# VH-VL binders against Protein cereblon (ohgt): the designs that were tried, part 40

Target 1, 230 residues: Protein cereblon (ohgt), of Drosophila ananassae (Fruit fly) (b3m1f2r157to386)
Amino acid sequence: LSRVPGVDYLEHILFPGEVLPFMIDGSLFDDEMPGLDGLIFGVGFPLMQPPEDNPHKLYGVTCQVYEKGESGRQLVFYKSRALQRIVINCDDIQGPPQYIARNPTSKCFSKVKILPEYFLPEPLKCVDMGSMSRFRDIPSMRDKYRRYQLSSTPWPADACQEYAYEEIVERARKKLEIHKIDTMPRCPIQLSFWLVRNLHLTEKMMRLTFLTDSVNTRLQLIGSTLKEES
Key: E = the ipSAE of ESMFold2; O = the ipSAE of OpenDDE; V2 = 0.75 times the mean of E and O plus 0.25 times the DockQ between their complexes.

## First folded at step 22 (VH-VL; framework fv_temelimab)

Design j6 (from j1 with heavy chain A50W, light chain S30R Y90D; at its last look DockQ between E and O 0.02; V2 from the best seeds 0.00; counts 0 for: pae E 19.7 > 2, placed apart)
Fold by ESMFold2, look of step 22:
Structure j6 (fold): chain C 230 residues (1-230), chain A 121 residues (1-121), chain B 106 residues (1-106)
Amino acid sequence: as target 1 above (230 residues)
Amino acid sequence: QVQLVQSGAEVKKPGSSVKVSCKASGYTFTSYWMHWVRQAPGQGLEWIGWINPEGGSTRYNQKFKGRATITADKSTSTAYMELSSLRSEDTAVYYCARVETWPEYGYFDYWGQGTLVTVSS
Amino acid sequence: QIQLTQSPSSLSASVGDRVTITCSASQSIRYMYWYQQKPGKAPKAWIYAASSLQSGVPSRFSGSGSGTDYTLTISSLQPEDFATYYCQQDNYYPLTFGGGTKVEIK
């Protein structure tokens, strides 16, 4: 098993949307793996400290193979993409333990729990009507947007601060090269992971942003590392 | 004002058990981990384990495998640590200590006053 | 488990001296934490995340380091600073402490 502290932070925490390349011995294929195209597998982060109430939990992501890369004579090179955050109970891992990132298709199986991604619309009190209109026509947010319009309940100051989404996006744009900005996702969930990928956060901040299920809170954590110029 | 108040000193015979209490006040008891750490006379600090009072989940240092039991009572904001099959080397001051619940830093920001447990025949 | 080696195990110093305490981890860790303990008292959180002072800790204290090697420095020793100092890691279970450094009056 190989741990590479301080060198390969990408292997220690991998966020949805990131690419994970790997090589596998072609002789390991069987009836379940007559090639890896489209395979979905789990990748755990054994060096990430667990949350306080989950000492036996292994956090990670699902990955899906999407491309066969440059190949050697006996080694097959694949590319996969991280899809969803997961948590695994270490005591439920079935099969011989292996380093998942190096041998992602081994006979090591486990039940996984897909972690949720929450994004709450900005309250009417905290934003101009123009800024709220950008979320009005998003189908997945339609019922949430409509609910807030009918509620008229004022949000507490802390909740309004969590919904400072537009300010954080503008701060991030100032830190990024224009060719990166052109690839910025429109979906807030994808955007939060894209920002982590492109801002090169510390190990501490990567852990904090990975563990947060609230997209709004994740963006606030990212925003705490941003400073406006001038 | 965060306070952790522990039960008084105890003298025990080898092979018996001890249960130390830690009453928390000044914060939301179920929002923080409660850890137990001990210190033998003239020696350093040794981590025993923790409990999350919300759901009662625990983790133990393997050194205390099967001997230590950490529990919590949410209604009284009190954590307990029970150590069974006591030996003379278990003579120590036992501390409860709180850890920040946001998973940023895993250090003990508040400590109880300590409970001396003496194991003598 | 992670071994934390503090050096020195004890030292004698006078008021006004500069004191440096080291803590070396058996492998790379994310952050080092420091505690001050006076005789008969519980430890107190002193430095967190290698270099950040706890509330109420005098500015004459500083912490530094990364990876495996960390230090606690007192720029001008005061009478209230005579105590035992412990380092701690939270990167791997079990949580472990250094053996302590006792700072005594000369």
Scores: ipSAE 0.000, ipTM 0.406, lowest interface PAE 19.7, mean pLDDT 74
Fold by OpenDDE, look of step 22:
Structure j6 (fold): chain C 230 residues (1-230), chain A 121 residues (1-121), chain B 106 residues (1-106)
Amino acid sequence: as target 1 above (230 residues)
Amino acid sequence: QVQLVQSGAEVKKPGSSVKVSCKASGYTFTSYWMHWVRQAPGQGLEWIGWINPEGGSTRYNQKFKGRATITADKSTSTAYMELSSLRSEDTAVYYCARVETWPEYGYFDYWGQGTLVTVSS
Amino acid sequence: QIQLTQSPSSLSASVGDRVTITCSASQSIRYMYWYQQKPGKAPKAWIYAASSLQSGVPSRFSGSGSGTDYTLTISSLQPEDFATYYCQQDNYYPLTFGGGTKVEIK
């Protein structure tokens, strides 16, 4: 557990890599903050319903200040970028939590747990299929080919979903083409969050993806909203 | 409880347009995609398209692309389907349906009661 | 588009009978759903994820299948089960339905 300042609330789910849509008061930060990476604070999402077995948990993100600004009142404000998913025990929060958009001068602190990002390389790509590779791109043989791959790999079946994340990227690319977006992060972790930010997912799906520690699973969840054209 | 209530039956002439409404209640409107499906008399079901009410993004069956327009009003939790250049073949019961967007069960979990659209000269 | 072929298109059965409906896809799919529709009514979600029953669906119903072949089974047909059943795939756009299977009283 790490202590972070400014554990306040946002009404919307913020994913790592996103920028807070508002400036926050510098008073939110403590000068004594231990920070290897500058000014870091936490933001929680109270509208994100925790699991029933964890009623006292608050999910959120750590945020890093990246730009200093000034208000019309000559107050110093900061823009911030989300970094990592976190979970907060509400019992650990010191001070009154507030919506920072509504109360930019609020100050509270809490211990937070950084949620892990698990990524496994594409298991099926690690398998040399030899002569069977000729069937990879044959639609009628696709299923058989995949089944054969699955049988040839020591990876668990649940780690070898039907859709490779490259296929997901391609489907996403097609969807976003109309918006002239043709570049995606190569890092799977970054990609998984980038896709959420750029695709118009349901709030429910956003919550689900946010709560998913496995990057592979997160990508698959995102991919499930991007069906292929037949 | 989840309810989808659609507008009443419509009689239209060929070449005209029809706009069917679907009012949602009992759930967070913006958290689910709304689909439209039609069924010609005595026939099967045909998917028209969907809308994400939160962002307004849509996707259409290519068969209807250019003629079908799906919209949503978040303030009233109402989805709309407009079909232009109506033909006799467009005579059908039109359904709105909510979709569960989970990975393995993104199905039409709730349906409207249907709206009969009759296209006749 | 993916074609879903249901078999049979219609069947006559008696109360208490075991009924099996099949849905064959033109290519392998992973996401199959079933709906029940009664005359003059909207379809109702019935089976999702090939084998999971929608809330309120009697346990006499079951679903199974993978790849291109899926089945809906009624272990013991009841009077309220007479309806048309549709399969639906969620793998490819456009989303498509089977032609339906009408279960009629014998």
Scores: ipSAE 0.030, ipTM 0.484, lowest interface PAE 8.3, mean pLDDT 84
ESMFold2 (binder alone), look of step 22: mean pLDDT 91; pTM 0.941

## First folded at step 23 (VH-VL; framework fv_temelimab)

Design g1 (from q2 with heavy chain Y33W A59R L103P, light chain S30R S92Y; at its last look DockQ between E and O 0.01; V2 from the best seeds 0.00; counts 0 for: pae E 15.8 > 2, placed apart)
Fold by ESMFold2, look of step 23:
Structure g1 (fold): chain C 230 residues (1-230), chain A 122 residues (1-122), chain B 106 residues (1-106)
Amino acid sequence: as target 1 above (230 residues)
Amino acid sequence: QVQLVQSGAEVKKPGSSVKVSCKASGYTFTSYWMHWVRQAPGQGLEWIGAINPEGGSTRYNQKFKGRATITADKSTSTAYMELSSLRSEDTAVYYCARGDTFPDYSGYFDYWGQGTLVTVSS
Amino acid sequence: QIQLTQSPSSLSASVGDRVTITCSASQSIRYMYWYQQKPGKAPKAWIYAASSLQSGVPSRFSGSGSGTDYTLTISSLQPEDFATYYCQQYNYYPWTFGGGTKVEIK
């Protein structure tokens, strides 16, 4: 599992690919930390999980700073992009977490677990593996297919293989304006997150789609909401 | 400097209503939830509810549902708590307190008003 | 609803004594918060996130604990520490407080 430099709270669910702007007090920078460019940090969603089910788990995403914006004398503006889903055991948090919208004044660190995105990439050779792709969605087989994906597939090119789910795509086209359809990704991993962002799903469905590690299951959950709405 | 200044003490009859105000200064009023907490004489603290001043979203302790109404006026940076159908056990000091920005986990109160004593005659 | 059981409800101690106040939750929570309240005054934020001191809080105060059991400790009691101390949770609605611990200097 991975350690990230900082962990903050965010009041809503943020999906991989989304932009998270924030401001931070420039006085927190020093010679060892002259700025935040390229910094990877974690953002937790305290509102996403019911506290009764597992009060020690905090779900979130990693974010990476990619742009420093206009700066005032006291506050430095940054843009970051969500990269990977994570889970944090709250007992591992070192320091008090602060809300990113409150312009954090201190650092908080934690061990995090990067949540996987399960897929069975087609090898670059002409091998028909379609019948075996069903095993990636089976819970008991997840670890085996996760290891296969990591050892066999170059990250990220093969991870973005297109999966044809024409029914989901067609129903999404009914809900979306034409200019949004032009930006629809081909990669099933990116498509699953893009659909959540662009279809304005309920908070419950956003939570369910965030929590699944199977891209195919995530797309099926999204597809079920499209049937209900149309 | 963050300050929360509340309206003055009130004496009410059973069955009436009271509206307590809390004027905020020294921070961006719409960026934080405002909470209401009461304390009966010689007793502990009890959370009543909260409002997000930006959109007007509210949360209430189920114990006070139907009797408490929390509102905010962004133009004056003032929050209000109205308690109806007053009973003698509603005699308490009522505090406003600033919470954090997260709606459903905003229970940490870093700044408190001076309190407003509401006395309900028996 | 989470019940917070605070113990003791009252104590008397001498200047220089080590004082420990406990707060137990009816189920596991993420963090415990502590407030100090002096007579006739509003509560004051004292310890946040179980162990972090609010600005201006003397270093003789400390907080610890996790899960269901939390403590506030005063390593060497001073006369100005006379107050009632409340614990508070915010992991589960409604936000609840402990019954308070009144610390009196004898």
Scores: ipSAE 0.005, ipTM 0.417, lowest interface PAE 15.8, mean pLDDT 74
Fold by OpenDDE, look of step 23:
Structure g1 (fold): chain C 230 residues (1-230), chain A 122 residues (1-122), chain B 106 residues (1-106)
Amino acid sequence: as target 1 above (230 residues)
Amino acid sequence: QVQLVQSGAEVKKPGSSVKVSCKASGYTFTSYWMHWVRQAPGQGLEWIGAINPEGGSTRYNQKFKGRATITADKSTSTAYMELSSLRSEDTAVYYCARGDTFPDYSGYFDYWGQGTLVTVSS
Amino acid sequence: QIQLTQSPSSLSASVGDRVTITCSASQSIRYMYWYQQKPGKAPKAWIYAASSLQSGVPSRFSGSGSGTDYTLTISSLQPEDFATYYCQQYNYYPWTFGGGTKVEIK
């Protein structure tokens, strides 16, 4: 299970905030997507096997498909964004245990737990919208409310400012300069996932980092790899 | 280093066509959308359209009513924008711009060409 | 198409001043970006509308907002900050820009 039918996955792990292309069978999605809001579905990762202490837990991400392209092979090329880290209890899965999706014709359903640190407003959890919440249950305003909720939300400041990470960032920057990479996220949470991807760490390290719920710990893990090379 | 180098300035008569080129380097050309944006003298920015060099898919601003044609040559990592039936109002600096893919969505422009001035005059 | 209205269209400020630029969208959107443009130059990618995530941009710049209203703030204006700033949405085609806000020296 774990893979979305019709999706040709690359050999990598998706991280929150990461944008990646992949190929899928277009029959799973509408031909036209309205703007960049795209389609959102949940994906489990086969390579991220349940830990020994939780053998019934499937880890994954929610994914937003926001761009469509055509390949010479009549495949649909999509760009996707990993949103929330999730964990699924395998015992709760109903239907084909491939994916949780809003739009695909073949759907499975499950209880999904959003992992700590960062919560996106869609599709699994809504953020507190304050005064805007009054529009939530108004049918004519539902879409507007949803769009508002889907607006860019900064990472929680408290999660970003908990620990010092400047030294690790500097070491990473120096290493990436060799590869002509000069753009890095400022948000430590995004950075911690971004670094894993761009530093080309081992699959094991990538998985470990993905399953780590603390930005500080993720950066420390990344930092440890940098020290070995320095 | 990412670079977008555009062709030189053009002077055109009304009714004619202009084709501006944008050569990309320093990154994988097919991994990013290439957009075209223009700016009339002393005015704001206007999005013309975009192309996905990988498959050739294009998006256009309907304001141009089919006058704009965007193409890409993967072998040379060059994008083109052709604008036909030129009019004086088309006088502007035309920019190619790469659509970024991180950390959010591709749709903002992280790198720009130096711009190509197209002057349409009788 | 989405209309983006920037306010003010121009402003005069002194070094050290706090500057606030607003971009209002005709409908709620998620994806907004800010650009800086200096005379005779191409626009330069600056910051995401909701945060300062781009490397190389001074910390005095910040973006905030959601839905239809977005704001770019310069906490303490520096000489190199005098430029025109544009907001741009990439939520719905066609992509559209605000009219720009020229930050001039007083």
Scores: ipSAE 0.000, ipTM 0.496, lowest interface PAE 13.1, mean pLDDT 72
ESMFold2 (binder alone), look of step 23: mean pLDDT 90; pTM 0.926

Design g2 (from q2 with heavy chain Y33W L103P, light chain S30R S92Y; at its last look DockQ between E and O 0.02; V2 from the best seeds 0.00; counts 0 for: pae E 17.7 > 2, placed apart)
Fold by OpenDDE, look of step 23:
Order: sequence, then C-alpha cells, then structure tokens
Structure g2 (fold): chain C 230 residues (1-230), chain A 122 residues (1-122), chain B 106 residues (1-106)
Amino acid sequence: as target 1 above (230 residues)
Amino acid sequence: QVQLVQSGAEVKKPGSSVKVSCKASGYTFTSYWMHWVRQAPGQGLEWIGAINPEGGSTAYNQKFKGRATITADKSTSTAYMELSSLRSEDTAVYYCARGDTFPDYSGYFDYWGQGTLVTVSS
Amino acid sequence: QIQLTQSPSSLSASVGDRVTITCSASQSIRYMYWYQQKPGKAPKAWIYAASSLQSGVPSRFSGSGSGTDYTLTISSLQPEDFATYYCQQYNYYPWTFGGGTKVEIK
C-alpha cells in the first residue's frame, strides 16, 4: 500500500470518486515542482482491519490529492479523490497495519492487487484507451494494456454508454426523494459509488459493490436492492 | 482565508418567512456544497439542507416538509436559506457551513458562518 | 434518519483528567465527524472519527470507533477544552448530529 509521507489518513472505506479530507505536510507540495497534479496514495478500510466476512483481505483505493486548503493555523489540508480500487492479502502485509491508522509515521508494505474498473469482459466492451487499444488482444501486450488501462482511468461517463441504467437511476431517485435529494452524479462510475454511499445498503452489499469490477454490474446490484424495497 | 459571513439577526412573527444570507469568500464558491444547520437555544444541531452552487441542486431534511428553500447566487458567492411558515420552535441560530467538494460527497463541515439568530415570537 | 446518541450529555472534569465521549449510531456508519463548540460561537471542525485531527487540534484529542460506536477522547483535559462536543454523521441523508456532550469544569 503506497502512502504519501506526511499525510494523515482517515480511517474509512473509500470508493472511487469519493473525496477524502486529510492533513498533509505542505512541504510535499513544493511550488517549484512543475506539473505536479497531486500525489497518489492508498486508503483502506476503517481501522485497517479486514471485514468479518473476509478476514484475510484488506480493501481500499488509491487516491490523488487534487485540492488544497488551509486551516486557521496555517496548516495545509488536502482533499483526495479515489482513483483505483485495491485489495491486499493480509498475509502479504509487512508491518503492523493496525497501528498505521493511529501512527501515520509507521510504514507498512504489501503486495497490492489493483482491481480493474473499466475493463468489461466479453461480450462487454472495454473503455477505449486510444492508441493503446490495439494491444488489447495481443497476448504479449495484454498485461501491459491492462496496466495502462488501470493507471490511466479517468472515470469517463461514456464507459457505460451502451448499457441502459436509466431505470436504476430513476428508482434511486425515487428512493432519495424521501430526503428531498434531487441530484446524483452524471458519471456512471461515480454514480455507482455515490449510490453505494448514499443509499441505505448493508455493509455486505457495500463491500460486494466495492469488489465488483464492472460499473454496469455495480449498478445492477444496486438496482436489485432498490427493487426489493419497492 | 475562507470566510462565511451571514446576515444579521431577525425577529419574525409566527406564520411569516425569513431569508438568511451567507456570503462566501476565500475559495471557489461553486466547488463546495453549502449547508445550513440550525441550533435552538440550549439545544443541539440540526441539519436543514444543502445546495450545490454549481448546478443548483439541493438536498433537504424532510423534517421541514418543504418549508425550507435553499438557493445560491454564483455571481455574488452568496447562499440563501428561506424558511416559511415560521413557528416559535424555529427560534434558533442558523448557520451556513461549507461542505465537501461536488460532485463526490457533501459531508462534514469545515467552515462555518458566524450564525444568524432568528427569533419567532408573537 | 440516523439517530446519534451521545453519552454522557454532560460531564464535569478537572484539568488533567482523561475524558471520554461516546456517540452511538442507530445503524452502522462509516462517516463520522466531531465538532467543538464554545458558548456563543459556531461549531468548529475538530476531529474525524477514528484517527485524523483537524489542523490545530491538540494531540491530546483522539477519535476511535467503527460501525455504530464512536469515541472522542481527551487524554489530559486542558482549560481551553471546556466546550460542547458534537458528533455528526454524513453517511446517509439527512445528515444528523448527536445531542452534544458538554464538558464542564469541576
């Protein structure tokens, strides 16, 4: 799990598209650094503990710092955006993960599995990655293509253009009317995680959705919960 | 420096309406949700609703049953909260508070206005 | 809506005391925050649930918890810490606050 030095991480589950406020040492962002668009780091489950239903794995996301703020005491605050889902086998962890949340200076290392997001298996379509798309079906380049896809994911709205999810959105809207909420993200990927957070889903369903690689499938899962309540 | 400056205290009669303003400065107004929270004298905090200044989308606490209307003017970086059909129970200090960045989430409130006392009395 | 119950509603303590405030949610919550409020003032952002401190918040403050139970702890109470503390969830709309815990000087 890659952590940014000098960052004080929050202890909660983060989904792609979420914003995570945290404290960060301002020295990490030198004005002299050209082209810096933020730092990427990892955030896991609350308390960095595996869930009861899967005690061998930690889950989280990679995040990018994209916004700078100031506190009343001249400390710099940053907000990060989740970019990529990750899973860690607990057996691969080197260090005390339980203490990391409480002691940001502690270092923990592990093998991290980056979960696909915009890869849709056949017969589903993958997101167009431009010139790199030509490597998708080349066996020797397949892994490289996937890595590129994962690392360059911009959460495009067109990722699910071929799939109809309007009905799901409408059901979600109706459910949220109880709270007079009339706004949802337009991006399907953001929407899928937004809905997970804002709907009263079970923790298991939340995790299931988190572990789902396809935005379309996530929306379908969420949709299924909405049907049951109607 | 982020600042939220609210309008002055109001005294209203039951059945009337009040509109409180909150002028934001020191940050990009459209990048954050603006929330309204009230606190009755000696009581706790109650979330009223919020607005995304960028698109004008709103969220409300159902408790207010449509009595609350939250608006925002991007040109002046000012948010408004109007509460109609005022009751004595609406006597409270009303706060505007900045929330999280849109479109991801609107959660905790990092900056608050100074508060506006609204007194409802016959 | 999510109900947040704080305990105790008030407490009296002396400087140097360890103070613990709890916030119990009616259902499992992931996103919790604590505020400090002094008389006549607006609430101040104080601490994220479980770990992160707001800028300027002394290290003697800490947050912990998950699921339905969250705790704010002051390891050694200082004179400036006398205030009312509120927990707030932003997991589900509508956002809700706890009833508050007033920390008073003994």
Scores: ipSAE 0.000, ipTM 0.474, lowest interface PAE 15.0, mean pLDDT 71
Fold by ESMFold2, look of step 23:
Structure g2 (fold): chain C 230 residues (1-230), chain A 122 residues (1-122), chain B 106 residues (1-106)
Amino acid sequence: as target 1 above (230 residues)
Amino acid sequence: QVQLVQSGAEVKKPGSSVKVSCKASGYTFTSYWMHWVRQAPGQGLEWIGAINPEGGSTAYNQKFKGRATITADKSTSTAYMELSSLRSEDTAVYYCARGDTFPDYSGYFDYWGQGTLVTVSS
Amino acid sequence: QIQLTQSPSSLSASVGDRVTITCSASQSIRYMYWYQQKPGKAPKAWIYAASSLQSGVPSRFSGSGSGTDYTLTISSLQPEDFATYYCQQYNYYPWTFGGGTKVEIK
């Protein structure tokens, strides 16, 4: 388990890639903030209740400070960015956690477990050449498609999954303003978090998508909301 | 407005099962978690578990896991709690309760059913 | 599991008295919730998020506290306030209740 020097509470779910601005007692960072590019701390979501099988688990994210503003000597403005999903055993928390919006005044530490981001393709029927013809036109698939033709082997499962997730991307593009679409990631892992941030999903769906380690399952959950809301 | 109407009192023998229903009205059933809480005669409150009717996700107090089964039927706006392998200690009033809007699956219960007395007698 | 210890377990007081009920958690929690239950009735939501009154709750009720120690206060006890009051936490699974404080008039 990784140790994180600071752990605070946040009243809502924060996904990797989101910005978290805050104010805090400047002495909290004196030992651990090497200039502008440093401090990594944890933020837990006590209102996002854990699954039944994990009592006393606190889910959250790591955040890294990337900008330090000037204010008074006592309170300092910071901007941070969420990096990785984490889970904390509440018994490991040392010190009194405080909500970050209430300008924490005390240090709180814990060991954390960084949650994985699995990207695994699901099996699809990909041997129909008519369905596979669109892979010829996608630059990232050109070499895979050519090897399939030469070897006469079945199409790789990851190529079939990439096709399935393009439907989710297309539905999302129809719901979003053009300037947001320009920032859409190509990486499925980052795309899954980006979609949650930009589609304004229900709080129940945000919890479900946060708790899922499988990127494919997270994208499928998001996709199901796009179908049902239309 | 919001109403939670539970099934009637039951008398059961030890070792049997009971299934209590809770019919919701006056709100969108699938937007809130439904919780189950019991109260033995003259005693305090004990959380059993909950269900999110939208997707069927459940959470249980470990004390009841393996004996309690919570389900929901979206078409009738009805939640169910089944408790198996009944003992005399399971004699209690069983309540359904709606979770708060935000967070929906929290343990804060803004509306309660009238309660269902389950008596387990030898 | 977080244990909630209510004190006192019961009390008797006169109409007009100031009554204070405490609830102590075995670990720090964010907010305490309170329910009122009259005999033969289901509990009613009373105070949420430590200090916010549920709709229809008289202003003589108040809640306060943070960390591990929380209170429910009735500034001027009325005859209709006869009930058992339960505290509850929902920060960490499983959601637990205090043992209750029975308030008797007179």
Scores: ipSAE 0.000, ipTM 0.398, lowest interface PAE 17.7, mean pLDDT 74
ESMFold2 (binder alone), look of step 23: mean pLDDT 89; pTM 0.915

